# VH-VL binders against Cytochrome c oxidase assembly factor 8 (COA8), part 10

Target 1, 167 residues: Cytochrome c oxidase assembly factor 8 (COA8), of Homo sapiens (Human) (q96il0)
Amino acid sequence: APERGAERRDTAPSGVSRFCPPRKSCHDWIGPPDKYSNLRPVHFYIPENESPLEQKLRKLRQETQEWNQQFWANQNLTFSKEKEEFIHSRLKTKGLGLRTESGQKATLNAEEMADFYKEFLSKNFQKHMYYNRDWYKRNFAITFFMGKVALERIWNKLKQKQKKRSN
Key: E = the ipSAE of ESMFold2; O = the ipSAE of OpenDDE; V2 = 0.75 times the mean of E and O plus 0.25 times the DockQ between their complexes.

## First folded at step 4 (VH-VL; framework fv_pabinafusp)

Design Q3 (from P03 with heavy chain Q99E L102Y Y103F Y106F; at its last look DockQ between E and O 0.01; V2 from the best seeds 0.00; counts 0 for: pae E 17.0 > 2, placed apart)
Fold by OpenDDE, look of step 4:
Structure Q3 (fold): chain C 167 residues (1-167), chain A 122 residues (1-122), chain B 112 residues (1-112)
Amino acid sequence: as target 1 above (167 residues)
Amino acid sequence: EVQLVQSGAEVKKPGESLKISCKGSGYSFTSYWLGWVRQMPGKGLEWMGDIYPGDSDTTYSEKFKVQVTISADKSISTAYLQWSSLKASDTAMYYCAREGDYFESFYYMDVWGQGTLVTVSS
Amino acid sequence: DIVMTQTPLSLSVTPGQPASISCRSSQSLLYSDGDTYLHWYLQKPGQSPQLLIYEVSNRFSGVPDRFSGSGSGTDFTLKISRVEAEDVGVYYCMQSTQLPWTFGQGTKVEIK
């Protein structure tokens, strides 16, 4: 019985960029681009007295960031794999080796690669549509909670001012 | 359908450890806070704490902070409530409940598990 | 911690008659966002609690219109316009304006 090769689900390693901001930072930090997604991760500041609304907003932002990182990491991996397969297949069809006579990696011309890009975009169109839809929904929610947090902060500042005036 | 399914009833002795579970289904488990509520026999409800399974951030009531540990495994959509050393006074029904998410401006528990009865007797 | 006080702790009602349960908080439940996070739960005999009313006056999905919530600040009321046999159980108010979340003692509603 042929051993069904365990398809190593090449899950992009959850390369949570180990970018740790300085412990005393009172601000959000932007890390270097992630090697898989090419997106810059943001480390969100956590206030000592974080309100429930602030916590919800932070969680939503974090989850949205993770979602984006995973999406693009997987998309980039898929793109790279399919690109390589396309190149190999096309070279084989042409009776060309993977290396030139000079020992360089054989490549396809720009016209041949244009066909790959067109096919790749067509194949992934629906996936991108769903991504965009979800991206808008998430950002709308983030914006909404940003508004609520802003109002909360204003209200708290006003209450503190009133208390200081009464003393 | 959104459901929370808890582990079965437990009978333990004082000093034993216990970990009970709450499995979520029918919704994005990582997007909702999950709370634990204690109900002692013939008594009212007590909020113990909650967890955000997305990053395992936890909040405890001061009353329960040292007594229990709340955790989650998002890979299997399961939250846990754990005791390192049970007491007879831990005899109660324990409920998990789904709390608010990112999209709705609510701080209430809308979906409840069926409860897990924990009995601690010598 | 915010202390929630329910009155009465027990209520016996004739079917078809109205019922009213009061819940008082030791502090105002008005949050800084302008919302009041007081909720009502019903625990029927042998069942898990279920949400009835959220944020003072909003009926949860599937909750009959005979249930209504009202109040502000520190004083809240749950009303049942016509009590039915299925309404038997323990009613709890809960606040989530401040951590930790806290429940009232519960009000046991029974049928006469």
Scores: ipSAE 0.016, ipTM 0.578, lowest interface PAE 8.7, mean pLDDT 86
Fold by ESMFold2, look of step 4:
Structure Q3 (fold): chain C 167 residues (1-167), chain A 122 residues (1-122), chain B 112 residues (1-112)
Amino acid sequence: as target 1 above (167 residues)
Amino acid sequence: EVQLVQSGAEVKKPGESLKISCKGSGYSFTSYWLGWVRQMPGKGLEWMGDIYPGDSDTTYSEKFKVQVTISADKSISTAYLQWSSLKASDTAMYYCAREGDYFESFYYMDVWGQGTLVTVSS
Amino acid sequence: DIVMTQTPLSLSVTPGQPASISCRSSQSLLYSDGDTYLHWYLQKPGQSPQLLIYEVSNRFSGVPDRFSGSGSGTDFTLKISRVEAEDVGVYYCMQSTQLPWTFGQGTKVEIK
């Protein structure tokens, strides 16, 4: 089912959706899709006894999520805006209106739209290349810190097991 | 909240000009077609035409093409329906309605104004 | 122009009973993009029309489950599974497959 028309903007609003997880949650939660990026945000749990290492990991994940949400929100808006501008420009050049004689939205055929896709990809090539580079760097860092946190938790668990056995 | 607010009822004489308005709020006015629908007393609905305020592309039903002018002022989010010379047969209720977003391709009228009653009598 | 014909033109129904309204078009409403642009509206007494069903069978936001639409080609049906007092008014089918957009003549629904 098509959605009602959504507002279009030059840039997407920043930030993650305002979904509020249930009270007493002790786990991360995945919220509803953000209307601009179409990505589901994660609402991160902050434990009472968060170690400095755990805090570093959580902040890195939060910052990466915000960065990723902002990129795709902006990219979706840019794609939609540039697609509209391309279609309107080509229709105007052909002397056509925005609607067909039957009342439907005028559009370009697949071959004509292929020019838009090629231009969009070419124009945004460096932007996507830098996004991919930064995505890999962020995911490497997150994985590294996840490993360090996992080792820290195993160490703490073993210390607690030794206490119980000695009692 | 998406709203279309129309100008008030009009009482006119045959031969007079008239311009009624429809102001959109709560949505991107320039991104949707806005149509006009006539309902004569005791009769059904008739689509008159519409406008895309973003570039003023306008479509008319042939029945109404020479009888009315559809326009918009996007700076104040307002569309207009105008007669240069009213006839008694123009007595009707006139609705404005939001049609489809260009990108979403919705081809129905989802939000309607409250209507403007136009009475043309000597 | 595509002529839209509704049957019946008037319908008296006991509250809680089902109702069915037929709409026929003078030519197919299937558009070249594969979609069918047939919609249903309700105009309650003294009010502006309001959208009920878009593209044959999709309920508009806030429309109760008791409303459903079906059909294809030139034959379409709006069904109300349990008519309530608030459903009184005139129902219109409308096509947007071809200019000019056209409405059916309306079906008045009233309560016995």
Scores: ipSAE 0.000, ipTM 0.491, lowest interface PAE 17.0, mean pLDDT 81
ESMFold2 (binder alone), look of step 4: mean pLDDT 93; pTM 0.952

Design Q4 (from P03 with heavy chain T59Y Q99E Y103W, light chain L99Y; at its last look DockQ between E and O 0.01; V2 from the best seeds 0.00; counts 0 for: pae E 17.4 > 2, placed apart)
Fold by ESMFold2, look of step 4:
Structure Q4 (fold): chain C 167 residues (1-167), chain A 122 residues (1-122), chain B 112 residues (1-112)
Amino acid sequence: as target 1 above (167 residues)
Amino acid sequence: EVQLVQSGAEVKKPGESLKISCKGSGYSFTSYWLGWVRQMPGKGLEWMGDIYPGDSDTYYSEKFKVQVTISADKSISTAYLQWSSLKASDTAMYYCAREGDLWESYYYMDVWGQGTLVTVSS
Amino acid sequence: DIVMTQTPLSLSVTPGQPASISCRSSQSLLYSDGDTYLHWYLQKPGQSPQLLIYEVSNRFSGVPDRFSGSGSGTDFTLKISRVEAEDVGVYYCMQSTQYPWTFGQGTKVEIK
């Protein structure tokens, strides 16, 4: 399998939503919303004795977060650009200026904006279909590995009880 | 080693049914999409559709949606391409190919079967 | 459907000389995740297709460094810096930005 995800294109700054987690944190924690994606990033804790299975789960969650953040960052930028272009085009067609008499940005009414939303969803249907496909598959895989990690931890606790009893 | 092994060449008459197979080995069959590609004699490649064997989600190119059925049996790591009634125009080479892993999210075909030649003649 | 157009359809190259194949799409191939899903395949005589380049410019594992890809939007190029005898076959560009996935019509590369 190619390592495509590790070298993804960066159409939006990928490091913009950094935050300063506590140096001594021993668990996952959630930062403020990313400026571009509006999603809150999770900073994943890496324990010193992380098992191979636990590492796989953490990598899946990290990769899913990065993928999700990048998708919505790019979609939000595209949405904003196309929304402005639609408004400009409709105002121009109606012979209206881009600014009101008071100098504020001219807008369209709700019915006209509904046309934009319908057009945007139609144009982006295939992109959202790929996203939905991947989102469901990723979340299913994460849930599956969460179950495996839980069972591994129960098994290790049972082994510890057997070892302490023998000592 | 990752391999896709397809069923052997077929010689058929118009109106007959056919089901060709593609068996995956050396990887987690249920974790990858698997696509079908047609190559008509003297022509280029045409993507027909794909399937996710883990839950049998399928997508078809509109050109092929009514002509074929894509299915999989995950218990034996095998995908199928099926016609209920063959036409002479179905004469072609058919390839299966592995598409991306959900964890790597790649959208290309990295491993190909050897191809199954289907000949339909009266 | 996104139409993929290759030029030239046939190319005869002296061994050791460069070759260049163009691929044009009817729509931008930039996907919502910021990647461009344009790939190049080689089908050698009597063989199944094999992946050469993925996502415009990334060489697949085991592909010689004489193969390179470039381009953006709707215009893409595959270059072979020094054509070897083993490079003969039909080259296809393919997009996977949108279902259905579509191939170019192919470029046959021969040694003169």
Scores: ipSAE 0.000, ipTM 0.514, lowest interface PAE 17.4, mean pLDDT 81
Fold by OpenDDE, look of step 4:
Structure Q4 (fold): chain C 167 residues (1-167), chain A 122 residues (1-122), chain B 112 residues (1-112)
Amino acid sequence: as target 1 above (167 residues)
Amino acid sequence: EVQLVQSGAEVKKPGESLKISCKGSGYSFTSYWLGWVRQMPGKGLEWMGDIYPGDSDTYYSEKFKVQVTISADKSISTAYLQWSSLKASDTAMYYCAREGDLWESYYYMDVWGQGTLVTVSS
Amino acid sequence: DIVMTQTPLSLSVTPGQPASISCRSSQSLLYSDGDTYLHWYLQKPGQSPQLLIYEVSNRFSGVPDRFSGSGSGTDFTLKISRVEAEDVGVYYCMQSTQYPWTFGQGTKVEIK
């Protein structure tokens, strides 16, 4: 019996956007949309004197971004695969070939495709609910740390002003 | 349950290389900093350095920066502490510990490994 | 580096009596975010260290109420209201306000 080759589940390559911001950048950069997730990656600026709190915030933002990229890359791959399978299945059921008499790729009409979209959304509803819940939790935490970093920066500015007045 | 499991005790000679491991379970390994702490026989605790397994960002105490390398393999939730050339003075218990929750702003070691005893003798 | 100095280095206590350990830092442990990152650990004989108190005065989960932490700036204290046999071990203060993180020398607590 021929060993069925383990279908390498095409895990969407972790599309590390090859976009490298200029080394002298003093701010966050937004890259082009990733080809798999369609999300624009952010390259986070790293200050020369990054505080521990700023570092924690940066790590949290980076992790959240990676989580989002992976989620949407996988979701888009799943969508594309299931869409193609649906089209093939429906054409076969209709006794239609994959190509028209003119040699064009056979397509389904808008009504038939509406059924696919409805079924896909229904099937993935719970997954999207969990994603949204986790997205809110992550963004809440990021916002909290942004607040702390803002306070730290204010405090450091005040201390510097006091030191300058004492000299 | 959140756990850190370290590799077993090591007996080595001076000049040998060594790599010990710390495997995390029960939590998101890539979301927490992991620290290494040395305890020489009958002595106190010494923070050596830490790593963020998500991107392998690493900090060292100046005392340990040239002596050891900290690394991680996030695919297997494992961190490592390694020596290129052991000395008799490296004889100690080595602990890994999870450093704080990135979500709660706690900068403490809340979960510890059981320790790895490293003995370096001629 | 911030130097952490504990006093005493050893303490023998009668069961049921209170104990107090001091920890002094060479610099203020008040961070710019308003928090003070001073923590206390206990290492029981033959065991790994365990967190007791975090950020000066917060008991970690599962830590008995007989343990309390206090202090500010550079001076901190761990108190045990009634020492029990299970409290035997070495207590360490640690700062994480600045890298590198640093521990005190440890205070060995024994029962009389």
Scores: ipSAE 0.008, ipTM 0.567, lowest interface PAE 9.7, mean pLDDT 86
ESMFold2 (binder alone), look of step 4: mean pLDDT 93; pTM 0.954

Design Q5 (from P03 with heavy chain Q99E Y106W Y107F; at its last look DockQ between E and O 0.01; V2 from the best seeds 0.00; counts 0 for: pae E 9.3 > 2, placed apart)
Fold by OpenDDE, look of step 4:
Structure Q5 (fold): chain C 167 residues (1-167), chain A 122 residues (1-122), chain B 112 residues (1-112)
Amino acid sequence: as target 1 above (167 residues)
Amino acid sequence: EVQLVQSGAEVKKPGESLKISCKGSGYSFTSYWLGWVRQMPGKGLEWMGDIYPGDSDTTYSEKFKVQVTISADKSISTAYLQWSSLKASDTAMYYCAREGDLYESWFYMDVWGQGTLVTVSS
Amino acid sequence: DIVMTQTPLSLSVTPGQPASISCRSSQSLLYSDGDTYLHWYLQKPGQSPQLLIYEVSNRFSGVPDRFSGSGSGTDFTLKISRVEAEDVGVYYCMQSTQLPWTFGQGTKVEIK
């Protein structure tokens, strides 16, 4: 049986956002939209005295961001590829070339493209459901850790106030 | 990373045949048009034609339509530019370039090969 | 064929000074979809061409902000606000509104 060469799934390049915030930033920075995902990356501020809990929150936010970037980069790539394949297939079926005589890109009408969108959404419905589920889980966890960090900060402020009153 | 890697420099005699190659990587080779551009020594850029590797649809500039053949082997993500009979006037740098084909974007050459120098001398 | 005419063909610029390159087409590059398919490329010495600007005014990824494109119809301009040593090369305008695609003659930019 001839080994079906593993179609190297064109994974979206892990677009390391070249956005670098200023070195002296004391807050989170939002970068321009990523070329592949169209999501704006966030550069998270790292405090000098970052607590283990703050670090966990930051890492979770970063991992969630990376997960989102990768998901949408791949989804956008898949969408673009499948859309193009659909257009080309339909044009070919119609006996039309991929380009007009003037060199412009041949296109399908809105009705024909509506069929593509319907099929694409149907095909990817389960994938989007899993994404939404995981997105909610991740954001819930982030929110939970945000609450813990907030409590830790309050507690630390209270301890500092007590120490100042005792001196 | 999206890359186009071209075959090495060629030194040929007039009347010889030549086929140079351009290998794409890091992208769906069959989903983008691939163009060829000639640059004669000390001259500007000339669009020769392009190919869609997915179905081998090919377009030529009228200037080059009879002079060259553009082809592709999608199985190895490689496009070709071929001459049946070289002339001294074919001495040039030849570039392949990916033509950006986004549904909402027009054709521009966003990724270029390193070029192949073809020298035709007696 | 659409003829693309660049001016000047050569430009010598002092570092830090602005540069401007004109490109004229023999016919309007405005397509029926409302877009104008004029692009700018830079070929640095001994290198392949690289995309700078697409569709008149859009900077390609990684292109510095000092590069800007403008124009409409038949008249287009590439501007460099502050020329740097790395900007040395030959600049080409290209149209893709009509087949065949055609380039300008190129403008050689040098540093004084």
Scores: ipSAE 0.032, ipTM 0.639, lowest interface PAE 4.4, mean pLDDT 87
Fold by ESMFold2, look of step 4:
Structure Q5 (fold): chain C 167 residues (1-167), chain A 122 residues (1-122), chain B 112 residues (1-112)
Amino acid sequence: as target 1 above (167 residues)
Amino acid sequence: EVQLVQSGAEVKKPGESLKISCKGSGYSFTSYWLGWVRQMPGKGLEWMGDIYPGDSDTTYSEKFKVQVTISADKSISTAYLQWSSLKASDTAMYYCAREGDLYESWFYMDVWGQGTLVTVSS
Amino acid sequence: DIVMTQTPLSLSVTPGQPASISCRSSQSLLYSDGDTYLHWYLQKPGQSPQLLIYEVSNRFSGVPDRFSGSGSGTDFTLKISRVEAEDVGVYYCMQSTQLPWTFGQGTKVEIK
């Protein structure tokens, strides 16, 4: 069977345009920090002839980004909540109010705040260990599929060059 | 436990519409493609197409592209296979199946529904 | 479409004896990422299909060691080292290298 027939069956038209209108991007791009997670989201490019493998990779990257943003948004809220609770608790045991005489929020000194940071890290250590494990698992999968996509692209380039010679 | 539970058997007349369902549980429904497979009486298996419920991205086998519609309602973790006008030749068993592991190749079907028998006769 | 051809279409086996099923594709199942997407399913009487082997030779979780897969390119084989009564059913090879995904016509395995 001729390679030309197989190439046309397997792929969308081979004419990949290098031009991308200014209002559209041919590349991934990074947006501003998310308000809650403080992470910069990646806005993914969707090519017109995206292969099933490329689509799988893109969806996996999108889902991983959402998972990561949700984790850090939640951790930022938890940190703020526990910080306020710690300050309130320590001020109460010292017999102090929540605000100074001038109306500003009362605070603890640096040494006392160091107790909070140590306590917070200790309380959340297991959660962060599970997060790190899942983060590595996800990133390994993404890297694995990035490698498979790279091989796919090399093979398609070789088939395209063979097709031009035979045509 | 990962499960796909399909709607019950259907007996229909030619020309009628039909929508059969496949409900997923025990896994992240929106994170996996979900495919449909036809088995005509006494015959083998035919892949019809699939859907990614997270964004409703749908792929059809060209054979089935105009015969059926694949859809999903992610709010109730349910996918659908639908005919606008049934023919006697649509008489078959229809399976839904989950495609792949989240972290591995998704190019196989690992969990199958129990099947929905559709009978179309006058 | 890639045509998948199984031989034999029917196989009658004495319990405890080996069985071998061949699957041939109309074109190579080697995908451009270097992997081969050939899988094997078993449909027991009155049941849904179940995955046995994925990507030529990998046993799916819970599948007994007596099942093994081999092959490359266009020629693939499923072997059952010692057939048991519970292995009765129809075996299908399936390729997912190219859309649409296609199955072989099936091999019915029964007990003599």
Scores: ipSAE 0.012, ipTM 0.602, lowest interface PAE 9.3, mean pLDDT 82
ESMFold2 (binder alone), look of step 4: mean pLDDT 93; pTM 0.949

Design Q6 (from P03 with heavy chain S31R Q99E Y103F Y107W; at its last look DockQ between E and O 0.06; V2 from the best seeds 0.00; counts 0 for: pae E 12.9 > 2, placed apart)
Fold by OpenDDE, look of step 4:
Structure Q6 (fold): chain C 167 residues (1-167), chain A 122 residues (1-122), chain B 112 residues (1-112)
Amino acid sequence: as target 1 above (167 residues)
Amino acid sequence: EVQLVQSGAEVKKPGESLKISCKGSGYSFTRYWLGWVRQMPGKGLEWMGDIYPGDSDTTYSEKFKVQVTISADKSISTAYLQWSSLKASDTAMYYCAREGDLFESYWYMDVWGQGTLVTVSS
Amino acid sequence: DIVMTQTPLSLSVTPGQPASISCRSSQSLLYSDGDTYLHWYLQKPGQSPQLLIYEVSNRFSGVPDRFSGSGSGTDFTLKISRVEAEDVGVYYCMQSTQLPWTFGQGTKVEIK
């Protein structure tokens, strides 16, 4: 009985963009688009005296970014794979080779490809709905913590002014 | 309507523990700071401390830091003020108040509870 | 702590006459954002405190126009242009420019 080769699930390598911002940057940096997700990663600034709340906000932003990168990387891989399979299947059904007489990769016409796009969107509709819901929830949470951090910074400034005047 | 509803009056003996409550309604409970204010009989208002219910971050006046604990349960939109051991000097009216909006930078008390009278007597 | 000092501590006013309450802070209430976090509250007899004026001069919702706040830095004033019977109570100034928040002693306003 031939050993069914374990399909290596091509997990998109977590290509942590090796873009290291300059050490002296007091700002968030935007990297180049990721090759799999096509999303630009943000490198978040870490203050020297980062509060626990600021750290929590930064972590939430980073986790949300990673979640978004992984979603789109996987979605793009799935799309590319299914597109190729669709093209191959349709060419085979037509009795056409994978290459034209000129040696170019055989392609389907725009009408045939429109059927693929419609089917792909229909199949992935629920997945996109869940993505949108989770995206809104995460962004709401980020906004909430941004406001909390803003308040904390105000209070800390007020408390520091007291200490400086009492000395 | 935005309102804060506090628990009823309490009569206790010295040394007893007590936990009073303040329930918010008509607004996003996690968006606003909630403060506690003491008013001793025939005296003025004293800010005790506050809590941000979103993450339970608390701030105390130094006078009250060791005397009381402020907490919140955001699932039921309720804040608490508690004593581990009451003293006769804790006899007062206690008010909860909404202090500040996360987005609009309010730094005043715009909504007050009806107050909870705590009487500590032998 | 910022000490808030109100004057007078008691005021007896004839209905229709003006009233004025002073509040002085031990330090400037001007914050670095340009705002001054001085507020006025009224506690009517047997009731909870209610906000009258926020940030020196802004009337809270539902507060009559006969109430006005003014001042800057360390010196603030609440004015009632024509005192009514419903204005009886204890008035408090409060600062929130610095923690801990602190109140004035209160000014009891009574009708003659």
Scores: ipSAE 0.016, ipTM 0.573, lowest interface PAE 7.9, mean pLDDT 87
Fold by ESMFold2, look of step 4:
Structure Q6 (fold): chain C 167 residues (1-167), chain A 122 residues (1-122), chain B 112 residues (1-112)
Amino acid sequence: as target 1 above (167 residues)
Amino acid sequence: EVQLVQSGAEVKKPGESLKISCKGSGYSFTRYWLGWVRQMPGKGLEWMGDIYPGDSDTTYSEKFKVQVTISADKSISTAYLQWSSLKASDTAMYYCAREGDLFESYWYMDVWGQGTLVTVSS
Amino acid sequence: DIVMTQTPLSLSVTPGQPASISCRSSQSLLYSDGDTYLHWYLQKPGQSPQLLIYEVSNRFSGVPDRFSGSGSGTDFTLKISRVEAEDVGVYYCMQSTQLPWTFGQGTKVEIK
């Protein structure tokens, strides 16, 4: 669900997450939801004896996470900004103020807001089409390399069991 | 079109510092390793090391580990090769080259820069 | 480091005749995923290197079919079925199975 943040904070630079995993962790950590993207970041473990295939998989997963986090952070900000602009523009056209007589922030009814949602979805159709295509492409690649890593581990295990030994 | 464009030729004296650049265009710069290759005059090719611009992970050939620094600025799609103190033996042609990406099942250099000639002499 | 040894180091060929370049590695180039990361590059006079053959036998995009690669383990061969004037330059084999990546010494191909 899109949301409006609207707050200005110059002392806290934007990024994926400020969460830090334990220093001696031997497994991946999942942090709290990122303020801007609402996605939970994964903090990947880097083993000492990581193979080239394992390294490639980890970097692919890391890069995909960064891409996905950045996309949703930008989409949430864009949605919130455009929603507020739409509301203010329609209120101005109707000759209404930004606040009701009770002092609450003025808004539009459900039928009026439906126009915004329709316009937003239509306007962003191609952008979301490309995002979905790239998302599936990335997940397919990750799954493929997870399979290659699994086969590497099985192959190395079988080679050690079949190793000829002097008796 | 995928391109790597390197900075121009350099003429330097021993002991001077130098930073040469390689700018990538037409592809996702952060998705590929980018390597540096040295070719001394009349000699063959030597892989020096590479960088993954997405997280700045770097690898150096042992021969070059203390002689050069590899870095990148992903905001401008540019990688760098840097010397703190040049020697006459650093006179060579230096190439940058794109290595395999994380979506492809291969490890080779498919796109090369035009080369940067570095001449170090008194 | 894996040492790559090319033979011959220099080759002079009459146009239209075949050429063959050998590359030997100090250890197997077979990687744990079942693929062999041996590649061939051509550096034409005054130009940057360009990829010809990847993973032993696969021609890179735009490479004429007169170029072919073969081999396994530690022994590899690049063949040019009919050498043309545009094929002049230095040919390098390169392995990417193990860091650091290493090149052969190069084979200079000239026209007689």
Scores: ipSAE 0.000, ipTM 0.575, lowest interface PAE 12.9, mean pLDDT 82
ESMFold2 (binder alone), look of step 4: mean pLDDT 93; pTM 0.952

